# Ledger of designs, part 27: VH-VL binders against Vacuolar protein sorting-associated protein 28 homolog 1 (VPS28-1)

Target 1, 209 residues: Vacuolar protein sorting-associated protein 28 homolog 1 (VPS28-1), of Arabidopsis thaliana (Mouse-ear cress) (o65421)
Amino acid sequence: MEVKLWNDKREREMYENFAELYAIIKATEKLEKAYIRDLISPSEYETECQKLIVHFKTLSASLKDMVPNIERFAETYKMDCSAAVYRLVTSGVPATVEHRAAASASTSSSASVVAECVQNFITSMDSLKLNMVAVDQVYPLLSDLSASLNKLSILPPDFEGKIKMKEWLLRLSKMGASDELTEQQARQLHFDLESSYNSFMAALPNAGN
Short names: E, the ipSAE of ESMFold2; O, the ipSAE of OpenDDE; V2, 0.75 times the mean of E and O plus 0.25 times the DockQ between their complexes.

## First folded at step 15 (VH-VL; framework fv_ontamalimab)

Design i2 (from j1 with heavy chain Y54W; at its last look DockQ between E and O 0.71; V2 from the best seeds 0.00; counts 0 for: pae O 3.0 > 2)
Fold by ESMFold2, look of step 15:
Structure i2 (fold): chain C 209 residues (1-209), chain A 121 residues (1-121), chain B 112 residues (1-112)
Amino acid sequence: as target 1 above (209 residues)
Amino acid sequence: QVQLVQSGAEVKKPGASVKVSCKASGYTFTTYGINWVRQAPGQGLEWMGWISAWEGYTDYAQKVQGRVTMTADTSTSTAYMDLRSLRSDDTAVYYCARDRGFLPYYGMDVWGQGTTVTVSS
Amino acid sequence: DIVMTQTPLSLSVTPGQPASISCKSSQSLLHSDGKTYLYWYLQKPGQPPQLLIYEVSNRFSGVPDRFSGSGSGTDFTLKISRVEAEDVGIYYCMQSIKLPLTFGQGTKVEIK
């Protein structure tokens, strides 16, 4: 890949993001292979995989207009990274988390909704850590999260995550699209997301039965 | 408006090379892929290859692999197609065409006017 | 390589009457992203090709609504509900599900 001198900061940042996307997909493929070959513990794998997924989500969002389909990107550059593409795009969670989310009593549609919820939680929390606090940046993320939680019938109607996200969506709907959350509001939203995510994970059925 | 302007017609002998230029204007050159498509007299369209104007990655049709080099100069917003070891069956109109996307899958929405290359003894 | 086969290769139409062009691919053009990578181009006499329809059925900017695309999998159709004099030219289908990009042989549409 040849490094180019670009005319402005935006073009250089896009090139750096592009190169980093390539690197993250490659790194994820190596990590997935190390895990299936028992070269890394499940705990170490999960920690590193989560870091890659978080970084990937932020980066792919930044590149959405240029690279709307990651699978086509990997195909074009002949990356041979099918495990990484599955992990980053299709699953959205580490293999260890995917195993815990699976239940012998659940349908495949239920399992896919659980994965969607996890993906939406992580995307929302990561976006806040990267200081994406404008209403037009936050509202779609919380809307997607709220919708996915409502699809999951295992969660009661009074699940704290459903309640909290609806409250935040109402608050944001009263603000202008370019308005930003205050520092206090952003910290509160981050806390509410983390608390709701922990409650969500605790509500998942045990693997194996 | 978005526009691709190609270099003028060329007449070449077998064994020579030709370099066709394609100057882009009216859009951000580096965010869209450039395809090269040729059309022999009385024939259909044949894709020759594609270049990413961003990093210079290329993919070429097998028929011209080894004889073609596609490049892009971001400072002048110009793509180039260099076809070497010309044969009589390379006689065609050569088009550059912008893809609707960064990758070459989304349709060619802007075409150059074409460059006629004639290869004859 | 994916072979694209157009039928008919030539079509002579009375002005104001409909025209239909078939395009068949040697393999499915449906990608796992849910999109079908099939495109139609018109090359008017003496002009470069122009994008007409993208992703099976979406008319490109400035294309009249008398043009419509349909189909799925390997079978696709371009319809012109009322052929006008400006519609004369050669129509090509193209796939981009995989490289190399490949075109149909072209269908020449003429006014009778």
Scores: ipSAE 0.427, ipTM 0.782, lowest interface PAE 2.6, mean pLDDT 87
Fold by OpenDDE, look of step 15:
Parts: sequence; C-alpha cells; structure tokens
Structure i2 (fold): chain C 209 residues (1-209), chain A 121 residues (1-121), chain B 112 residues (1-112)
Amino acid sequence: as target 1 above (209 residues)
Amino acid sequence: QVQLVQSGAEVKKPGASVKVSCKASGYTFTTYGINWVRQAPGQGLEWMGWISAWEGYTDYAQKVQGRVTMTADTSTSTAYMDLRSLRSDDTAVYYCARDRGFLPYYGMDVWGQGTTVTVSS
Amino acid sequence: DIVMTQTPLSLSVTPGQPASISCKSSQSLLHSDGKTYLYWYLQKPGQPPQLLIYEVSNRFSGVPDRFSGSGSGTDFTLKISRVEAEDVGIYYCMQSIKLPLTFGQGTKVEIK
C-alpha cells in the first residue's frame, strides 16, 4: 500500500485503520499457511490466531461503514488471502478450536455456534489482557459474545452469562467511545467473563474443559 | 447536495492525450471510490476503471490498460482521468461516477454530467 | 469477463402498461457473502445514467415503486408496473461480482 498524506486527523485514523486491517489479513494468511505446513505447534498457532482475531473483530467493527465486506476488501486489493478470510470472517475461531468443537458428538448440530461462543469468550478475555480497555474496543467484542450466546438454544434466556454481558453492554453504552475502563472495571469484567465462560462450558454436554 | 462536475468537451488528434477532471462536492471525497465509464456515440456503457479517492489505488479495464491513468486530488476533491495515445474509437462521452461504497462493487449512485471527447484527424 | 445480455434491445410501451426487461449473466452474480451484485441503470435522453436498482431488488433512493427488480444467479428482470413518459430512455443492467464491471447492451424503452 502506498503511503498517503492525510488532510486531517480523521484521514490519518482511517489510513491507520486501513493499514492495520490489511496487515491483520496478511498476518493471518501467513499464520494459517504456517499451521497447515506444520511449521508451528497447535498451541502457538492458537495463541497467535486468537490475538489476530481479537484485533480483527475490534477493527472490523469500527470499520463497518467503510469496509462492510472483508471479502470484497481482500478482492479489491488482490490480497490472495483466502485462508485468512475464511478464518477471520467465516470461521471466526482458530482452526484448533474449530476442530475440537467439530469432534464433539454431543454438540455436532451446534458445533459452530459453540466454537463461536468459545472464541468470543477467549477473544474478550484476551483483549482485556492486552489492555484493550477502551469502550470502542470492548463493546464490539462483548456484543459479539452476547450475540453468539443467544444463538445457542441450549442456554436459557436467564443464563447468567447472557445477563452479565447485557449488563456490561448497557453500562458501556452510557460511556463515551474513547472512554476507558478503569483497572477495577477491567478486572471485574474479566472476572465476569471468566465465570460466564466456566458456566457456559459446564452447560455443554460432554464439552470437556 | 452530492455532485460531480466534469470538465468541458475536448477535441483531440490521434496520438494525443486528454485529461478529464471530475470535481466532487457535497460529501467526503475520500470515503467513496470513483469509477470512469465511457459511452461511444450510439453505443452502450463501458467501464474504464476505478480509483479509490482515499489512497489512490486503481484498477483499470484491460482495454485501456497502459493508456489510462486515474488520479485523485484530495485537496481539491477532484478526480482525473488521463487517456493517452488517443485513437478514433476513443471518441465518446466520458463519465465519472461515485461508487456507493468505499470499494468498486456496490454500484454507482452519483454521476457527472459527462465530458465529450472527440478524436479526429 | 462476465457477459451481460439484455432482452429485448428495444421496447415500445403504451403509457400505463407494464414493461419487462431481462438481463442474463454468463456467470452467477451470487457472491459468497450472500449478496447478488446486479444493478439497473436508466439513462434518459441527453443525461447521464442514474441508478435504479441495486443488488437485484433494492430500489435506490427516489426511485418510484413502479420499478421493481427480481431474479437470482444468472437471470434477472426489471419490471415497470406502469410506464410513464418520464421512464423513456435506455436501461442497463450491470454486474459487479468481479472486475471489470460489465454492462448489458442496453434496452431502449419508448412510448407508443
């Protein structure tokens, strides 16, 4: 990509976000290829993939108006990153997570949704660990998690995780986009996420750990 | 209101070059792509290419590849189409058209008034 | 390149009567994102083209409800329920599933 001079702060931000999106897709493609070629361990892959997915989800949400279709983005700029596009847009979870979910006979009909939930939990928690505590960073992740949980019919409407996520979303919605969670708030959110995740996993038949 | 205003008619000799301008107004110039479409007399529409007004990324139709250069000046919100090595079959009305989105796939919702380019010996 | 074929190439319609234009693509215009990238334009005499329909069936802003688009895959139709004098012009279908963008030949609609 050619570096362009920007006229104002908005253009600069747009450029930075655009470049970051491009970089995330490229990085994901390389990571996917490395994994397929057995150049990295499943554990290393999963860790790095989760990081990329976290960044992607946050960024893509903020760029929704400008880049509503990631596939088209990749096509436009001839990125030739089909594996990345699948991972980031279609799957939304690391290949390792996807495979584990698919292997579960008890969750075969909803394996993809379960995987999505798992990833969204992990993504949200990891985001906090990475000190991504701005409202515009946290809100999209929790929103996705909430949406994923709602897709899973085996979870009741009063599932604690659902309630907690909704409460946090409501709280965040009253804050400014550039506002950041305090350390205490971030810790509480992480705690709520972790507890919800544990409850979620416990609710899954033969889902394992 | 959103508007694209193109430069005036051009008469050129074969082998010459023409540069058509398209000034945008009424919207954030950098947030939409610009397409160029031409129409020969009595003929249909032909897509020539697309430019991202933001970073200047371009994609040209093969038919004009090597002869066309599209540029965008963000300071003046103006897109340019430079067509070189003109020949008689380049005679047409040339349109700039804004893409509905940031990328070239979402259709063209705002059109310039057109620029007539006549190539004759 | 994707070839877009319109039929008929010309149509003469009595005011108040319906009109129908067909557009066929040489390849499917359905993208993996679930959208179908087919557009309809109208070029009135002496004017630039104007967008009528986007993504097969969505009317662009300001487009009268007498215009409707339908179809899937490779077969598409533009319908005008009641043709008016202001509807005279050349109608074009366009695909944007991939570059280069390509247009149909155009269908000239006239009033009887």
Scores: ipSAE 0.145, ipTM 0.641, lowest interface PAE 3.0, mean pLDDT 90
ESMFold2 (binder alone), look of step 15: mean pLDDT 94; pTM 0.962

Design i3 (from j1 with heavy chain E55N; at its last look DockQ between E and O 0.09; V2 from the best seeds 0.00; counts 0 for: pae E 3.7 > 2, placed apart)
Fold by OpenDDE, look of step 15:
Structure i3 (fold): chain C 209 residues (1-209), chain A 121 residues (1-121), chain B 112 residues (1-112)
Amino acid sequence: as target 1 above (209 residues)
Amino acid sequence: QVQLVQSGAEVKKPGASVKVSCKASGYTFTTYGINWVRQAPGQGLEWMGWISAYNGYTDYAQKVQGRVTMTADTSTSTAYMDLRSLRSDDTAVYYCARDRGFLPYYGMDVWGQGTTVTVSS
Amino acid sequence: DIVMTQTPLSLSVTPGQPASISCKSSQSLLHSDGKTYLYWYLQKPGQPPQLLIYEVSNRFSGVPDRFSGSGSGTDFTLKISRVEAEDVGIYYCMQSIKLPLTFGQGTKVEIK
């Protein structure tokens, strides 16, 4: 892609986001290939993959109007990153998470939802660890997590994790998009996420596999 | 009103080059791509290539590959198509057309009025 | 390249009567995203082409409801329920499932 100098701050930001999206896809492709070739451990892969997925979700949301289809994006720019596209768009979770979910005794439909929930938890927690504490960064992640939790019928409506996420979403909705969570708030959110995640995992059938 | 206005008719000799301009107005230039399509006299439509007005990325049809250069000037909201080594079969009406999307797959919704390029000895 | 084949190449229609144009692609225009990337254009005499239908069956803004598109995979049809004088021109189908973009030969519609 040609590098342009922009006078408009908004245009520049968009350009940067666009370039970053490109980079994330390329990086994910490389990571997927490395994993398949056993050049990286499963744990390292999962950690790095989760980071990329977090960034991807954030960027894809911001570019939704311009880039509604990531596959077409990859095709247009001849990226030849089919593994990345699958991971980021189709799967949405690291291969390790996907495989663990598939190995569970749950139904295929439930397994996919569980995987989605797991990924959204991890994504949210990792985002905070990466100091992504702006409301416009955190809100979409929690929203996705809340949505995924609601897809899972085995979780009751009064599941603590659901309640906590809704409370946080409400709190965030009262803040400005550019506002940032305080260190204390971020820590509390992380604690709530971790607690909810643990409760979630405990509620799953055959928990511990 | 969204509009594409092209430069005037051109008469060229074989081997010469032609540069057609396409000035866009009525919308944010950088948010849509520009296609170039030509039509020989009495013939159908032929896609020549596409340029992203956002990042300048181009993709050309194989038939004109090596002879065509598409550019976009964001400061003037103008797209350009430069065709070199002209030959008689390049005689056609050349159209610029805005893609409906940011990428070249979503159809062309706004067209220029066309530029007639005649190549004759 | 994907070959687009239109039939017929010429059509003469009495005003008020229906018209139908077929477009066939050499390969499926269905993308993995679930969309089918087939478009219809009309080029009126002395004018540039104008978009009529996008993605098989969606009428572009300002296009009369007498125009309709249908089809799937490799077979597509443009229908005009009641042809009017203003509908005279050459109709083109176009695919954008992959580059290069390719057009049909065009179908010339005239009024009897």
Scores: ipSAE 0.375, ipTM 0.737, lowest interface PAE 1.5, mean pLDDT 91
Fold by ESMFold2, look of step 15:
Structure i3 (fold): chain C 209 residues (1-209), chain A 121 residues (1-121), chain B 112 residues (1-112)
Amino acid sequence: as target 1 above (209 residues)
Amino acid sequence: QVQLVQSGAEVKKPGASVKVSCKASGYTFTTYGINWVRQAPGQGLEWMGWISAYNGYTDYAQKVQGRVTMTADTSTSTAYMDLRSLRSDDTAVYYCARDRGFLPYYGMDVWGQGTTVTVSS
Amino acid sequence: DIVMTQTPLSLSVTPGQPASISCKSSQSLLHSDGKTYLYWYLQKPGQPPQLLIYEVSNRFSGVPDRFSGSGSGTDFTLKISRVEAEDVGIYYCMQSIKLPLTFGQGTKVEIK
């Protein structure tokens, strides 16, 4: 009679972990395909994908000695699960989370240009309130504002503020440098600046989802 | 104790087929792959292929592709290698060997005793 | 297929003296996972092969510490610090970076 010494608990756990690994990769592939095809909402997708990623990370750690490379595993077993392998191994986060991270990075780059536009709007309006109405005082302010608006690619080419400031710059260019805006002209410019500022603020992105 | 026990020696004529068995014991059969390696008389080792005992997936050496079928019976913990259209240069000792993991890449840690297959007219 | 070349093919050693076997591969055995897929086996007379060294330098369970493996990339060495009578047999290197798995031609180690 032969007596074998073996770790049944450890080997049984490895068998179950292999079955779960295979199932998680297959389930993730199906979930990714369903998301691309709009068969599941982004919210439902994100919740289920996160569960799979968490389980996958725990499972792959427990199997590291027997399956140290998941891509080799999927290839060797001919699983045809490239979306799942990308999601679980390369990305490590749901597609919805990747999109938000990319959008957030883009939004933060735009924030400095938005701040420049706001500063130029306020400086121009404040200068008029302080009766700085000489052409050689006003022209540089509107020129700076126009330039900053043109830097901001999220504004359409026909944005009201771009049009109005260009018109004012043309009017001022026909005046003498020491000429002053009349009270009527100053009031109209102030109105055009306020209207353009309100339109500018309304055109900014509302949320970064 | 982990072991692989193979079927006995075979003498075959050219054109026949042979089916070698490899009975596993002492471990969970479905968690490790099985390689088949042969050794012609006085020659070195030649890998023939691999089978996953979990789901039956196989990979065969090009030299035997189309003539070999590897199978696994999980109910008996037994792997099989069926080599068809035998030729004289198939005369060899055939070994089954367990890989250290689910894939064929991590070293063959347990070997069967070998099965001598002689192909002669 | 990756070609594995062993030298020497035969080695006659005085008991208690060192032995060294070279194995060269036709391609690097280093994988992007940081592991090098090179293995050494010993086939004693009348026996199946047995695993000695896995992943270049790791001794398999029960292998005496007089056996050591080294190397990287395409060049590998198995050393026996003091050859004993039980060490006689044929030594094979093997790669598993790619399928098909391939072995060196073998190095027969004998004592004189």
Scores: ipSAE 0.219, ipTM 0.576, lowest interface PAE 3.7, mean pLDDT 86
ESMFold2 (binder alone), look of step 15: mean pLDDT 95; pTM 0.964

Design i4 (from j1 with heavy chain T31R; at its last look DockQ between E and O 0.20; V2 from the best seeds 0.00; counts 0 for: pae E 2.9 > 2, placed apart)
Fold by OpenDDE, look of step 15:
Structure i4 (fold): chain C 209 residues (1-209), chain A 121 residues (1-121), chain B 112 residues (1-112)
Amino acid sequence: as target 1 above (209 residues)
Amino acid sequence: QVQLVQSGAEVKKPGASVKVSCKASGYTFTRYGINWVRQAPGQGLEWMGWISAYEGYTDYAQKVQGRVTMTADTSTSTAYMDLRSLRSDDTAVYYCARDRGFLPYYGMDVWGQGTTVTVSS
Amino acid sequence: DIVMTQTPLSLSVTPGQPASISCKSSQSLLHSDGKTYLYWYLQKPGQPPQLLIYEVSNRFSGVPDRFSGSGSGTDFTLKISRVEAEDVGIYYCMQSIKLPLTFGQGTKVEIK
C-alpha cells in the first residue's frame, strides 16, 4: 500500500484510519497463525487478540460508510488474511473465548450469542483500560454490547446490564464525538460494565468462568 | 448533480498512446472508485480496470495489463486512463464509471458519456 | 474468469407485453457475506450503460417498478412486466463476485 500525501487534514485522518484497518487485519492474521502454531500462550493470545478486536470494532464502525464489507476489503487488497477475517468479522471473539463458549452446554446459536456478549464486555472494559475514552470510541463498543445482550433471549428486558448500557448510550449520545470521558466517568463506566458482566455470567447456565 | 465528464474523441496510430480523462463532480471524489469499461463497435462491454480514488490502488484486467495505467488526481477530481501500444482492436468507446462503493464490487451507478478512441493506420 | 451467458441475444417485444432475459454464470455469485453479486445494466441507443438492478433483485434509484430481477447461485433473470418504447436497448448482466468484472454478451431488446 502506497502512502498518499494529503493536504486536507480530514483526508489525512481518513487515510490513517484506512491504513490502521489494514494493519489490524494483518496483525490479527499473524497472531492467529502464531496461536495455531503454539508460538504464543493462550493467555497472551487472548490478551492481544482482545486488543485487536477492540481496535477493529471501533475503527470498522467509523469506516462503515467507506468499508461496509471487511471481507471485500481484504479481497480487494489481496491481503490473504482469512484467519483474521474469520476472527474479526465472523467470530468476533478470541479463539479461546470461542472454545470456552462452545464447551458450555448451550445450544449452538445461544453459545455464539453468549460468546459475542462476553467478547463485547471484555472489549468494552479493555478499551477503557487502554484509555480509549473518546465518545466516538466508546459509543460503538457499548452499542455492540447492548445489541448482543438483546440477542440473548434468556436475559429479561429489565436485565441490569441492558438498562445500564442503554443509560450510558443515552448519556454518550448527548456528548460530542470528540468529547472524552473524565476519569471519574470512565471509572464508573468500567464499574458498571464489570458489574453487568458478573450478573450476565451468573445468569448463564453452566457459566464459563 | 453527480456526473462524470470525459475528454473528447481521439484518433491514434498503431503503437501510439492515448490518455482519456474523466472529471468527476457532485460528490466526494475520494469516496468512490472509478472503473473503466470499453466497448468495441457493435460489441459488448469489457471491464478494463478499477482505481481507488482514495489511495490510488489499481487493478487491471489481464488483457490490458502492462499497457494500461489508471491514475486519479484528487486535486482536480479527475481520473485518467492511459493506454499504450495501441492496436486496431483497441478501437472502442471508453467509459469511466463510478463504483457504488469504495471497493470495486458494488456495481457502477454513474457513467461518463464515453470517449471514442479510433486506432487506424 | 467468470463467464456470463445471456439468453436470448435478441428479443422483439410488443409494447405492453412482458419480457424475460436469462443470465447464467460459470460459477456461483453468492459470496460468503450472504450477498449475490449480480447486476443488470441497460444501454439505450447512443448512451452509456445505466444501472438497473444491483445484487440480483434490488432496483436502482429511478428504475421503474416494471423491472424486476431474480435468481440465485448461477441462474438469474431480468423481467420487464410491461415493455415500453423507452426500454429499447441492450441489457447486460455483470458479476462482481471477483475480479475481473465480467459482462454477459448483451441482449438486444426491440419493439415490434
Scores: ipSAE 0.268, ipTM 0.662, lowest interface PAE 2.1, mean pLDDT 91
Fold by ESMFold2, look of step 15:
Structure i4 (fold): chain C 209 residues (1-209), chain A 121 residues (1-121), chain B 112 residues (1-112)
Amino acid sequence: as target 1 above (209 residues)
Amino acid sequence: QVQLVQSGAEVKKPGASVKVSCKASGYTFTRYGINWVRQAPGQGLEWMGWISAYEGYTDYAQKVQGRVTMTADTSTSTAYMDLRSLRSDDTAVYYCARDRGFLPYYGMDVWGQGTTVTVSS
Amino acid sequence: DIVMTQTPLSLSVTPGQPASISCKSSQSLLHSDGKTYLYWYLQKPGQPPQLLIYEVSNRFSGVPDRFSGSGSGTDFTLKISRVEAEDVGIYYCMQSIKLPLTFGQGTKVEIK
């Protein structure tokens, strides 16, 4: 081993870095699924997610030349980790932090939050009308909608729209980033969005006061 | 100077196997993927598969899945393609080609000289 | 598998005249990373293929500026502004948005 220590050390380094990247992506995917399924508290989720993000950023920087695109890495190795890729690459922060930042940045009144919800419903429905049905196109839209609905304390925790969007996010998390919704799935999602939108509008206070 | 040098021509009978070598020089072998592409006489180019020189992960074209094994030896900077159960329609020139990146998506910037494999009875 | 269709399959060009080759894919080559994974290769007589254009429009190192690539989505074009004797050979487009990598049928370019 001493005769080939340099080769063994380089081989170990390459294996360890590659294996760590794969492991971080897999662990993040499992953590995101657990959070969506309410199997972990927001506090526990945030702590563990932050650790994974920090480790990922350090390792990603070290591997930038070999793996310049994490999405292509996940596709090549057939990891089916779309939630992890969104979290680690696109968002860069835990979902809980993302929700708080969106609430503080966009909320000046209840009317402003309601407008955000309406915009997110319309954007999501319009994107499906335009045949934007890939998981990496749909997942962010539903994530934004879910976050905006959670800002409205007027809505009960079991509001139809919150439940349905969580269910869709879970379904999408089981699919690959480049996978597309079937026509039947897209029609069902459009129906669920319209149903949730109608329920949302019905739950709002009427015109007076 | 970046080069890929392939093993010499082979003549085989149907049912035999062939193993083509592709020796890399002038670059860090483990940082770039290796594709295998073949060209039957008078025909276009057909991708056969790819191997990660880092850990040996492979992806094979469906047409040759089950008959091909691609390997890489990091100690000699050499990639290999072993094609088994040869048929007459496997007669082709076989190229190894380096991808511009680690993964097989960025274009093949360096090609071997080609290895002619002839399968006849 | 993504089908790549080239037209024409052959060209006879007077020296110094332009040439244009079309490549169409059966699905979009645009990835969510914003890149379009379309490549052009030239195989000169008796030689292995060589990379000409990467990611639609970028000339590879050492490729003369008379070669240009364009297009988006599913429709792509390689142009040679003035064909020279050294440009004779078979031109292939290739996609790498998805494995397996697939090539067009090839376009043979000759000098009249």
Scores: ipSAE 0.365, ipTM 0.742, lowest interface PAE 2.9, mean pLDDT 86
ESMFold2 (binder alone), look of step 15: mean pLDDT 95; pTM 0.963

